# Ledger of designs, part 3: VHH binders against F-box protein At4g00755

Target 1, 377 residues: F-box protein At4g00755, of Arabidopsis thaliana (Mouse-ear cress) (q8lg03)
Amino acid sequence: MDFVNNLDTDTSLSILSCLDDPSDIVRASAVSRSWRQFVVKYSLSKNLCLKLFHQLSNVDHIIETSNDRNGESSEAGSSSLMDTRLLEKEHRAFALLARGCMSSPIESCIADAIRASSTDNYPVESILNTLEKRDRIGRTPSYWSSTGQHKTTVPESLLYKLIGDLCLITEVSIHPFQAYFQRGHPIYSSHYVRFRLGHEKDNSPHYNNSQDKKGEPGKSSIESNYVWTYTSQEFSMAQENRLQSFQLPEPVLCIGGYLLVEFLGRVQTQEMDGQYYICVSHVKVEGRSLAKSFRVENVDDNGKFGLKVLSYNDPKKMEEMDAEAGQDMDAEAGQSQLRNLEQLLNLLHRHPLDVVDYVWPDESDDEYAESEDEAEP

## First folded at step 18 (VHH; from Y3 with Y58R S104E I108S)

Design N1
Fold by ESMFold2, fold request of step 19:
Structure N1 (fold): chain B 377 residues (1-377), chain A 119 residues (1-119)
Amino acid sequence: as target 1 above (377 residues)
Amino acid sequence: EVQLVESGGGLVQPGGSLRLSCAASGFTVSSNYMSWVRQAPGKGLEWIGRIYSGGSTRYNPSLKSLVTISRDNSKNTLYLQMNSLRAEDTATYYCARELWGDDEAFDSWGQGTTVTVSS
């Protein structure tokens, strides 16, 4: 017996809708068959993911690999059975996404440098240098430099490709470059930095010259070729020769795999020409890549796309759940479910009067299980 | 199971050229940062260069005129072309998969292929 069976639908939905952590939806679906059926029926995994990552609102369908579904595709079912299978498919995909947010390792997420808004002494001082951790390799300096400007208000930007179509980004780090070979050893930082995450706007070859990743002046505009679904606050950047880390207020799911780093406000002139420059020795992006589990497929005219599941990797999940179920035999199943309920209630952030005392029914009727998936006929 | 196998080493005369191959299995070369590294007898490791997952390359400045890194994605194979070889280029050459975002850390190595440059 779980509280879902003992409460009306509105009360159960209100309690479960208070979950803020995707991992708790996965735990709730493992409590019992009736909890799992409730989570699936009311799309709680999908809705929580959408609450946390609004970028997922553009996913309009789930695409599965055909290598394990060929026989199932030839089978036809009733409209009610087909709806149930679609809801279960969505639950599996969004539950996998939620697990990826917990289980994927934190790692550097940059796959390549694409282009800069300007580059001095091209190509020697190009954006590619920012992928190297050190400000020199041997005796050779390693940094990107903007062109010079007399105005402090002219921004600069660096565009990067991430390691996959889905990355959960947590932190961006910037190392301003100190010109150790110039008098005074100036540091060419900016006042502020801002981050944008998004995807390419159009697959037209004229918009995106992807054959040339050097980023030359006069190529397609960075802003005109990309759609930014997230823009951070402006972070203050110190004029200091160190890796400066900028934690995003909350993790951000990047769909489509592009990061733009914008530098706002110039702070340092070069003595030779009196112009302001921005120079960066390293850019690092940390997060969790979901690329092994998911790809983004076929954007339609409305900006909607399919979320392709590459691997459910369910054998480990099912083996872990089977081991726990085997250890929790009938004599101990009630205690395990009660502990899970208390964990769930501890996550609620509601007024105490929103929490009701639950009365468990008598265990005298074990033969009659309630099921929402039984056919009425 | 991740595996890297270098080949193409051997004896060459000074001034000669050689192309090394690195066949990869258990992962996709084009989805990773890949490096060539060498170790001369009695010396430490020397980084030669990297190819990024997007295909851009970067080289150790002291070697950049002598080496070229390329790959063939259809064969899942990384290459190192070396030209104008000198006696000091005698070393064991390794290909390696880099740990994401750390230019000194490698999570997978090959067994290496030995290049000897002598008259």
Scores: ipSAE 0.053, ipTM 0.570, lowest interface PAE 7.3, mean pLDDT 74
Fold by OpenDDE, fold request of step 19:
Structure N1 (fold): chain B 377 residues (1-377), chain A 119 residues (1-119)
Amino acid sequence: as target 1 above (377 residues)
Amino acid sequence: EVQLVESGGGLVQPGGSLRLSCAASGFTVSSNYMSWVRQAPGKGLEWIGRIYSGGSTRYNPSLKSLVTISRDNSKNTLYLQMNSLRAEDTATYYCARELWGDDEAFDSWGQGTTVTVSS
């Protein structure tokens, strides 16, 4: 029943506003030309996306690549036509965004480790070690370590770059490190962890004048260069040598592609110096990346940004098209590669990595023989 | 189709240097974790190092030779610079794309390029 044509605008809006799935709005826009016009005119895709992801309220404008402009003749059409084109662009962009948020595969979202608030033995105990799933590479321990502190209240943080400017984050996992090479095998966890999502501050030269923001005592220098648009609750972390998963209460759309992991409340002392440390062997971030479809441009001081649409093509179809473009090469070459992969997999399974005992050379105590200079009488 | 093609292998003298290349197609190198691995004759696979999508690198601490992994995004190509090569570095070298997931698995490999270090 075409209720859009038979009902008043308010009633139609009320009905369509009951749709909580962005895909349903897209489906509604596909029912008829009149339905599409209604969905576009009243920005239903945008409104629903804003309701689901409040961070999208900071979208200042939408940028499309020139290839998608093929249908828009540069004729200075009537203000009304310009408005309609803008609304259509908004509909396309937010429909794509909604589809990406709902249908993009859940994957690891860390692109790189940027900085730790502190590092005890750099680069050996660097934040980069947290990108490794294992707490060792061969026989070498792989973990990040903070510097030692006498106070348990001194926080630490790890800063990561995500794989896209837009990432829908669902879960963060942390593996506290157990120092299996220390007496008692202490686990250097924290009492709590907290997550922040955000973007880098625009270092436009205009910000040089705020000399006077006395950084709040205890905000690490790392936090000063970023704007955090989301801060999670504090999650309790167990003092256990395992990957611990922290599910966010709801999926959070990160704009700008940065994650800060905060460690609150030190738990474990090192026996030699009596100081508290935090050590982490692995950090994992899970979510949906929109990096194939969107880029964030020109984030201003107010957090307003340009949403650039990279392609309206389904990222899956792009992968399929890239796969199909490869299928016209001989089926024989593909079978050879698969056989080589199977052989490589079989080789990886068959040869136990001979744990080459990296005998750490004992730092020979250079006994500095203090030459007793015989003081002559 | 995902393809990796290694090149730059050959004969080198001990103490020499060599740069291997890995041309990728069907995916973007800079958007993936990429590794170099090698297989010496009669030995298992040895992991050499990784470059993360963000550009940071990690190396096998067991390596005695100085290695550097880099990439050229414009060419969609991965590189392995090896310096001070030793006879023990004689192997077939492979570039591999890592799977994103719980298992550190490689989903794609090249045919490899052979490096022989001999006087």
Scores: ipSAE 0.542, ipTM 0.830, lowest interface PAE 1.2, mean pLDDT 84
Fold by ESMFold2, fold request of step 19:
Structure N1 (fold): chain B 377 residues (1-377), chain A 119 residues (1-119)
Amino acid sequence: as target 1 above (377 residues)
Amino acid sequence: EVQLVESGGGLVQPGGSLRLSCAASGFTVSSNYMSWVRQAPGKGLEWIGRIYSGGSTRYNPSLKSLVTISRDNSKNTLYLQMNSLRAEDTATYYCARELWGDDEAFDSWGQGTTVTVSS
């Protein structure tokens, strides 16, 4: 039975507006035709996505594939019919985005290394080396190095391209490099790191002339060519030879697909020249890439853009996540959450509740998580 | 269903060139880090190089002058070009999909294609 049909509009809005998780709104729209119609009519999926990810305010319109939607989108002359079609299209797109943010696999999101603010011994000690987990390959060291500085206050930065135009970023990890071949085995970390997420200015990549990548990159070219829609706090970095993980306070949606890692405060001089360096052996970015579902198109002069939906198919994402769930405890926890939600949703369909305080089952209640984690009270 | 199929191996004379192909299905090559590895008879695995999602390449330094990795996104196919081949390059050559940035962990492998360099 439909709870929404048994309540007036204001009460239904109050109940559905209490849902804090985007996946709950998507599941409400799947419960019955009445609930779906209500979610679409009041743009609940879009509004929740905008509340969670302010970067989506720059989405101007939704672009669907030409196979199914081209004929309907060309129909003009009826504003009431066009309004309904627009709301339905927006609902489909934002519901897919919400599902992707909750169910896409956690993965490394770096597609490529673009440039550093400075590079010693270019290109041998370049940013590309930071994509290698190890600090050496055979006998050859693998790290990026800044140029030397006499001042501790000169920052450095590394610029990366992410996989796809939409990535939900959760964590950045950095491994400072220990120069095992130098006396004292110094570690060239920084005092702090800071992360920025954003997009390239003038996003016309087919005609963009970025040909000086082999030259020494300047900090000004990075600042002048990119727009940062998110800037993290400064995280304290230890002068330790290990991969150091920096969890973002909340997941951040990166639209446009660029990450800047800033290193603030130099801590280690090189004995030979007495200058401060920053050296990094590895950078890793974890998150959920939506590259299979979305692209950014039609960027205008005001930074507004179209969100193109590439595919509405979700079972492949579920199957891909399940295929990765072998011995990986994080994938097992994610799959257990999805199974618990499916069980609850099936129960809700059979026995609808008057008021739903929807609670995702705790992972510690799962046999796999509770048995392995042994939580303290 | 993730599948990798190598081809293009065979007998080649010393000093010759050979281009290996790796056809992928069930995933998009350009959305993954992809590697070539080889195993000479009686030897362990040797990493040849990687192509990143964005198209940059990185090579085993001892092999850098010998090999070039490329891909054709329209065919979802990875390539390994080898030049100036020597007898020590005789091996079975595999393509592999990496666990995101971890070059010691491959989650999918092909069956391999054998290259024999003999006079």
Scores: ipSAE 0.221, ipTM 0.659, lowest interface PAE 5.0, mean pLDDT 75

## First folded at step 21 (VHH)

Design K3
Fold by OpenDDE, look of step 22:
Structure K3 (fold): chain B 377 residues (1-377), chain A 119 residues (1-119)
Amino acid sequence: as target 1 above (377 residues)
Amino acid sequence: EVQLVESGGGLVQPGGSLRLSCAASGFTVSDNWMSWVRQAPGKGLEWIGRIYSGGSTYYNPSLKSLVTISRDNSKNTLYLQMNSLRAEDTATYYCARESWNDDEAFDIWGQGTTVTVSS
């Protein structure tokens, strides 16, 4: 029984608004033409997405790539037709967004390490080391280290770029570093960690007219260039040499593609100087990327932005195609090798004397000595 | 005048592939739900699949592995790609616009194009 046609609009809207899964709205829109028209007319996909991800309230407009524009014949259609086209565009975009949030594989969402609040021995102990899963590369320890502090209350932070402008983040994992080369093998953890998600401030030259509000001197230089749209609770971190996973209370849609990891409360002193340090060997961020489907454009001062649809292809199929194409490209091996080469080059530039002869294992030319079996006559 | 015109039918060998076209006039294919339907000799109509105005597709589960529906918006044309054709796929193939009215499933039909799968 098609209740959309048999019930009044308010009743139908009330019923369909009870759907709390975006996929169900998409399914509802697939039932019949009348159902789809209803879903589109009342922006049910948009409304549900906004309910689930309040950050989407800052979507100012939807942008589609020009390949889809070939249907916009410039005929001055009635205002009603334009409104219908806009609603259809919104429905497509938010339905795709919903699908991406549900169907995109869970993957590592870190694209790059941007900045640490401090670094003790740069570049040897840089934030870049936190992209490595291992706490050592060969014989060299791999970790980020803060500068030393006398006060336990001085926080530290690590800033990362995510793989997409839209990422649904579910979990962050941190591996405190154990200094196995120091007496007592201290673990340089923090008491707590907190996460922020957000975007870079548009440094468009038009913002130069806002007077130097002398921001309080205590906000780290990192906070000045970013807008944080989400801040997690404080998670307790154990003083243990293991990857510790911190699940967010709910999946968080990051708009703009930046993550800040904040370390609160220093735990461990270094014996040599008596100062407190925070050291991290690895950071992992897990979630779903919409990078193949969406881009964020023109984030204004109010946090309003354009949502650009890059493709209406199934994000899962696009990832499967890239995974199939990527099995042929050892590109992860190449980027890991390039990073290892850059780290090696940086190590070689800093310590000219410890030419550890990396004896590349000679590929022993197994000279297959063709034993010429001299056939004795 | 609103019209659908199918083309691309013909004789194909078993295991062969065929692409049917459906050219629309008087309306925009991308603004509508479009379906492919077939009728085998002496059988009823069989629904093959649909393309939504948004470009997503839905197929008859029995035919999903053998067919792909697509469109070219610039040409205002609907397509049916068929692969691994069998003798049982011999039919007249119709494109149709799905109706907005509850009284009928389709409001516009093509004249059909015949596909014969034979060795």
Scores: ipSAE 0.005, ipTM 0.235, lowest interface PAE 9.7, mean pLDDT 81
Fold by ESMFold2, look of step 22:
Structure K3 (fold): chain B 377 residues (1-377), chain A 119 residues (1-119)
Amino acid sequence: as target 1 above (377 residues)
Amino acid sequence: EVQLVESGGGLVQPGGSLRLSCAASGFTVSDNWMSWVRQAPGKGLEWIGRIYSGGSTYYNPSLKSLVTISRDNSKNTLYLQMNSLRAEDTATYYCARESWNDDEAFDIWGQGTTVTVSS
């Protein structure tokens, strides 16, 4: 027979540091009131989200809407009570974010088309045609066309607005256009495609003295007005008349809501003029939108922003989870700790984890930098 | 829970104009792609046009000069303005929400409102 062991803070941190899935941190917080308080106190949901989505390092504060009945009161009594309220606010926001990233339905994420780098026969063959999945409506073809180029190395790009400020993107699909009305039925694909995700630059009057309209040609406005926080590998495109899907290696959290599709390497000339074109009948983007829960506000010149929580989509579930944790908190020593350990071990059994030790950043110094170890290929 | 209700149909003389409304409940129209579709008696469905979440509009080329789609986000309401109406524009007009699935174009339909163009 062995003595009952108490779990201390270091042991609990070691166990919980093995949870790499943000939803498992939320599940662990439901094991007991003590474990929830521990997850909140050490910002485990926030820190895991930052590990998975480095773009979240630019969040400098959480904003809750005044229309949200779950809003927090302004200045309270002690500094320790205010710190607890701030940590709980962060926990709720990042727990909601983690839930959305794991549980929101996969859906189309394009809200609108903005600009192409060039457009032949503008506006008839504009980027807006790429949002229509059909390559014709009646007898009228539906596709975007670049202008012609004599060199194969001149790239093209299409710029889209996503449906929300915070979208977890998993897949981009592109349907090259086959000119069924031309001799030989050529397909105007490209050799490669590449994707960028990001946000619009600061809208100060000095930086935005004019604004191009959606769907109009304007390569310089695309490059000058956007910041790309993610750039994919180049994907090979086939010369095939089908929707071609490009799965991102890992899901990417797009903050700010813009997608750029770059076409690299022209393939097909048009018989009439001998110039190379790129033509696309459809672009589709799939992912998990968090638009109903979050907005991005006040992006500054350094890329920092406020994360605005519009609503906690299931506030009754959050309240029930808190009440359940309080009821599960057994006042009897030994049995309560054993139940909590058993619940956590059952959670870990459902989601087996790598055995690793993590070193948490020292939050008292507010340091998040790591040493330079990227000399290896 | 989600619903679309069209209104504003009726009898219109040739050459006249009419504005149809589509009130949405249970979802936000500006978060979605919304379309107008019509069906003449005894005929198939004809797509009229779409408004995207960002407000851009895209029309059936055969109808582009005759129709305008707009919305009022504060009222969660979609509109179809029709001008220079002809007898062949007699139809039941539906608003619909675009579907995520490739196997279906629309996942929510209204009941329709009937427009009759005759003298």
Scores: ipSAE 0.511, ipTM 0.804, lowest interface PAE 2.2, mean pLDDT 76

## First folded at step 23 (VHH)

Design L2 (from K3 with Y58R)
Fold by OpenDDE, fold request of step 25:
Structure L2 (fold): chain B 377 residues (1-377), chain A 119 residues (1-119)
Amino acid sequence: as target 1 above (377 residues)
Amino acid sequence: EVQLVESGGGLVQPGGSLRLSCAASGFTVSDNWMSWVRQAPGKGLEWIGRIYSGGSTRYNPSLKSLVTISRDNSKNTLYLQMNSLRAEDTATYYCARESWNDDEAFDIWGQGTTVTVSS
């Protein structure tokens, strides 16, 4: 029964608005020409995407690449034809977006470590070490360390760039670092962690990428150059030497491709100086990337942005094609090699750190007085 | 070539002190975990202690002798200071780089230096 043709518009809208799966909207648009026209005319794909991902309300316009401009002759078609073309473009873009959010593989979403709020021994203990899964490389400890603080309330943060301007983030994992080379093997965790997702500010002075050395302890104003569109709850972090996973209450669509990890409440003091530190061996971010399909352009101060469609190809098919094309440029292996090279370079650029001879105070000989129990004869 | 070379062994009287040196080449001592190990005549290997890449140390609690492990990063050299030496401390002393492989505890060994404690 073709209810779109047989029912009034309001009833048909009411029925189709009950669809919560983007794939069903796409299927509905494939039923007939009339159904497609209805789905396009009433922007059902867009409306569903906005319902699922409220961050998409800031989409100002959609940009298609010139290759997908089939020969739409520049003829000034009637206002009605332009409106129809815009609605069709919206349908295509939001249908692709919805499909990507639902079907793109779950993967690691970190592209790069940008900066830490502080770093104790840069570059040795830099945020770059958090990209390594291991707490050591060869025999060298691999971790980020904050500077020491006397107050437990001083927060720290780690800023990451995601692999795409649009990423659906589901889970963040953090591995607090255990200093196995220190007495007592302290674990430098925090009481809580919080996550922020967002984008760069439009008016951020293009700090010449040349001067902000990757991994230099950013001034405390990491927040000044970014707009955070999502802030999670505070998650309790255990003082344990393990990768701890923090699932977001719902999948969050990051627009702009930045993640801030905040560490709240310092837990562990270093014995030598009595200061509180936070140390992390690894950070993992899991989600779905739309980097192959979309870019974000012209994010204004109000958070409005252009959504650029890079390709209407199925991201899954693109991955299959990339896999078939034997470009086993294992981007992970290449990034791992580059990271290993950077780590090697950082190891090679290790200026002799002035080993502050921390004279550990001599453990006082607790003379366990062996009580000679005089066994009477 | 990766190499460790121990030196400083010799004859010492009971109650005496001795400092052993271990010079490394082909790798950086401060980037590695380094251990001292000894072997007394007719006995197995005994672990003495370790210095971590971070500079902290750990010692075998069964050792009654006062031992201190240190390093000079500028010289890429490991040291073992031994005090109040006893006859039981007579052994060949080895420095070794600790392995991160599960199959072996140490991947690089020195040739050893012999310490004899005798009156």
Scores: ipSAE 0.000, ipTM 0.249, lowest interface PAE 11.2, mean pLDDT 81
Fold by ESMFold2, fold request of step 25:
Structure L2 (fold): chain B 377 residues (1-377), chain A 119 residues (1-119)
Amino acid sequence: as target 1 above (377 residues)
Amino acid sequence: EVQLVESGGGLVQPGGSLRLSCAASGFTVSDNWMSWVRQAPGKGLEWIGRIYSGGSTRYNPSLKSLVTISRDNSKNTLYLQMNSLRAEDTATYYCARESWNDDEAFDIWGQGTTVTVSS
């Protein structure tokens, strides 16, 4: 039954404007050519994505490869052809983004560790150690340590690069370090942790002539080089030797690919010097990476950027996401139009079907057996 | 098809140096964490070191003074420079792509290249 193709413009727009899930708009655009035209014409995919992820308001334009968009279509004075091509380009990009946010697998999202706000015994106790799941490699401890502080209120931070310019972040996990080689086996956690997501500033220093300091990797101001478009609540951290997971209240789209982990409130002194430290053995970030589909280009002074589409091949196959093309022209059986409208509305409220998404298991009991005795710290 | 192909192994005198190459196809090395691993005859696997997507490196502490990992993104190739080689460095050397899944350490392995250090 093709009753969708027989609806007038106002009715179709009313139905389509009720969709709140980006995947449902993508599915609706495949129901019929007329509904796809409405979704494109009224920018429904773009507008819903902007409602869900306000950081996308900084997207100035969509960049496609020459192979993907052939020909020159900017002809002067032809506003209807230019508008149509722009709207189609935006629809393709935001439909792909919506699909990726729902169908990309959940995975580890840290590509590299950049720097810490301070590091004791650099480079031995550096931020790179937090990318190792274990707190030891053989007999060698693996953890990051801040420098000591007499005040409990001095914060610390760890800066990471994510695997792509667009990542939908869901969870950050942190394992405080227990100094098994110190008297009392202290745990150097913090009272709270907070997360920031963002991007590098245009013109950020790469150890500029005027500011770079040799041999001191934690001395540069992190805030002067990065723009944070999301800041989480403060999460309470327990003084416990385990991987602690902090679920974000809503998934957050990180544009530009940087994560800052802030540690707030020192809790543990080192016996030898009486100073407070924060030490971390592992940091893990889970989310859905859109790195195979998108890159961010040309961040300007206002924070606006181009969204480059690398490939329109969805990270997952779209077999289960094919929309109904409608049914054959039906022979009516009484009031079949009403039943078909009710079926269509029910279909449009369904959530997308996915292959089982992988969730990074950070609470597994599949840890190694206890380590052998260690010498004095 | 995703492949890693090591090369550059062979016979080296003690105290010598050798540079191994690992050519990747079917994926981009700079989008991944890449490792070198070795296996001496009759022994288990020993992790040598890793290069992260952003170019930072981390090494097995027991091997840190021996090795340097680098890559050439234009050739999609990973390198292992080994210096001051000793007989105990005789092994088959593998490059491997690290898995983003915590349940698997490495998801792609090369065939290995054999290094023999002998007087």
Scores: ipSAE 0.353, ipTM 0.734, lowest interface PAE 3.4, mean pLDDT 75
Fold by OpenDDE, fold request of step 25:
Order: C-alpha cells, then structure tokens, then sequence
Structure L2 (fold): chain B 377 residues (1-377), chain A 119 residues (1-119)
C-alpha cells in the first residue's frame, strides 16, 4: 500500500519525518516516482542531515561540477521548474552527504600538522613528530614538546589539518611522551584534553580590522585565525605511556577541516629546571572523510559556505566499479537493500506487505526522454 | 590502474646531486602520504622521508646526505632531491604510498630506480 498516495500530505510528512537515518530517506525516495517527488519537494534529506549535523545549516548554496551540468539546458524555464531543479540538486547533494557520513571507511583523518602553541627545541621536538606512530625513529626520540612553564594552568595546543574539508570525526587518540632518556622516565602528560573543530578565517582584509578585540590574554595566536564550530568536553588523560583514545560523544562533522587539540593542566616537571612540560609522541584522529565527494568554498565571516559536489560517484563504487568491472554485482547486496526497504515499508505500513518485487530502477534510467513534441506546422 | 613509476636513477660521482621522480597514476599524490625508501645491495629497506598530504615533510634523522622531498601536483609527481651523494647512498630507490591500515606501512610501491654513487 503506497501511503504517500493514500494519505494526506501532513500525515505522510509526519511519518517520513520520524526517520532518523538519512539512508532510510534515500530508500524511501527509491520506492516510486511519487515517493521521490515527495522526498524532494519537502527536502527530507536536507532536513534530516541538518538535524543530525547542525553545521550544515551554514550551507549557503550547492555547487555541482560542470560535468554533471550536461542535463541542465540553459532554457529559462518557469520559476517553478527552477525551484524543482534546485530541490533535486539539494536532494542529490544531501543524499550523497548522508551516504558518505554513514558508509565511508573509518580512517586516519590527519593530513598535516600545522602548528604548536609552543615548541621547546624546534625543529627537533616539533609537532611533526606527533604524526609518527612510534616514539622514536631509529635511536632518535620522536615527540613534540611544549616550552616550560612555572604555572600548571598554562594550556598548550596542537593544530592539525584534516584530509578533507568535510570530515566526520569520531575519535581522537593521544600518546603522552615518556622521556626514557631522563632520570625517572617522566611522562609529560596533561590532566585534561579538549578538542575543537573548525575552519580557517577568511583572510579577507576586513578581518584584519578587528585588531581591537583584546583577545583574552590566554588565547594563543593560533586561535585567532580560526573559527571553532565545535568544542568537546574536557577528557581526563592518564599519566601513562600509551595511546589513549577519546571518543567524542557523537560523531562531529568538521567543516573546513581543522582540529585543535588542547592540553589543560600540566602534570610533570622536568628535574633540571623545575618547569612543567607537555610532551606528545603521537596523535591520531579517526573518522570518515568526505574529501572525494565534497569541497567547502568561500567560507564567509558568518560561517556560511558553498558546498561543492565533486562527484556523485560513490567512491566505493569507483573502487568497486574498478573491482566489479571484473565481478558480477553480488545479488546479496540488492537483496539486503530490498530487505531493508521491505522492513522500512513494513514499519511504515504496520502491516506485512506482500513482497512486491519492486525492481529498483537503476539510477541510470533517469534518461528523461524529453519528448520533443515536434509541433507540426 | 594504480601505479607508481620511478625515474632519474643512474651513475653519479661522489659529492654530486641527483633528482629522482615518481609519477603516480590512478590516484592523487597530494591526497596521500608519500614516502621514499631505499635498499642498498645486501641491506634491508631504509626509510628516507615522507611528504604529508598537507605538504609538510619529515626525514630520517639517520640520513647523512641532504635530501629534499617535494611534489608537483599538476604533474601528480613526487620528487627526491639528493645532494652531496656518497658511496653509501648507492641503492635502489622506491617511492611508496603510505597505507592508513595498521597492518601495512605502504600499500603501493614503484618498481624502483637504481642510484650508483661511484668515482
């Protein structure tokens, strides 16, 4: 029973708005043309993505690459047609984004180490050392070290660039460094760590004029060039020579691709000078990258940005099309999707639906044959 | 097809310089961590250095020769500049893509290019 056709719009919208998985919305859009039109018309994919990832509220517009524009004939169609095209574009983009957030492999998300708030012996004890999994390279210790401080309250920070402008971050891992070459083998940890995610400030000359906001005296010069859209809770870090994993309470979508690791509360003094140091041998960031599918463009002062779609091709399907150009589409994946859709439909109808073999239209057959009505003279 | 192809190896005099190239196909060099590794005759693999996707570089501190790793994104090519070459730098040089998997350090290797430092 097609409830979209049999129920009023408000009831249908209420039912579909109960879906909390973006993939279910995409599946719903694949049920029929009428369902797709409903999902597109009411921006259900977008709305659910915005609910799950509030950072997406700053999407100003969607940009598609010119290769996907081959279907947009420049005909100044009716305002209504333009609105429909925009809604379809939004649906495609947010459906792809949802898929990426759920299906992209969990991997290391660090592209580079940008800057430390301080470094004791540069370049030997640089932030770059934190990108190495080991606390040594050959016989040489590999760690970042802060400068020494007399006060335990002086924070430190490490700034990283992520592998994509859009990254769904799930976990950060930190390995405090044990100075095995020092008497007593001290571990230079902090009491707490905190994470910030964000983007670089637009270096438009207009931002340089706000010199007058006396930044709070404790904000390192690093923070001044970035906008932090997420700040985690403080996590307790053990004074132990091991990689410690800090799971974020929920996956966080980073827009702009920067991570700041903050170290709060110094723990260990160096015997020689009596100062407190923080030393880290390794930092790992785990999550899902959308770098193959999306780019962020023109982040303004308000944090509004253009979301550029690089490709609608599933990066997995590109890897799988490179792999499946040899192996037949496993009938099981289609059956699993069908089972999930059947489950969704059964949930929606509260009645066992007889298995209507809905042949999922291959997305390829949206050749809308524009019937050229040859107006005969 | 995913491939790395090294070039630029050859015979060089002690104190000379050489630039190796590594052309990538099937993936983007700038989106990956890339390393240079060498193997001297009868020795194990020695890591030379890395360029991160962000463009920063790190080198093996045990290297006696001056090396610089760079890339040209427009050519999708990795480079290894070597200066003040010594006889000990005689090896087959490989470029490799670093793996994010914990099980393997590198997932793609070139065929290698041989450098011989001799008077």
Amino acid sequence: as target 1 above (377 residues)
Amino acid sequence: EVQLVESGGGLVQPGGSLRLSCAASGFTVSDNWMSWVRQAPGKGLEWIGRIYSGGSTRYNPSLKSLVTISRDNSKNTLYLQMNSLRAEDTATYYCARESWNDDEAFDIWGQGTTVTVSS
Scores: ipSAE 0.155, ipTM 0.655, lowest interface PAE 3.3, mean pLDDT 82

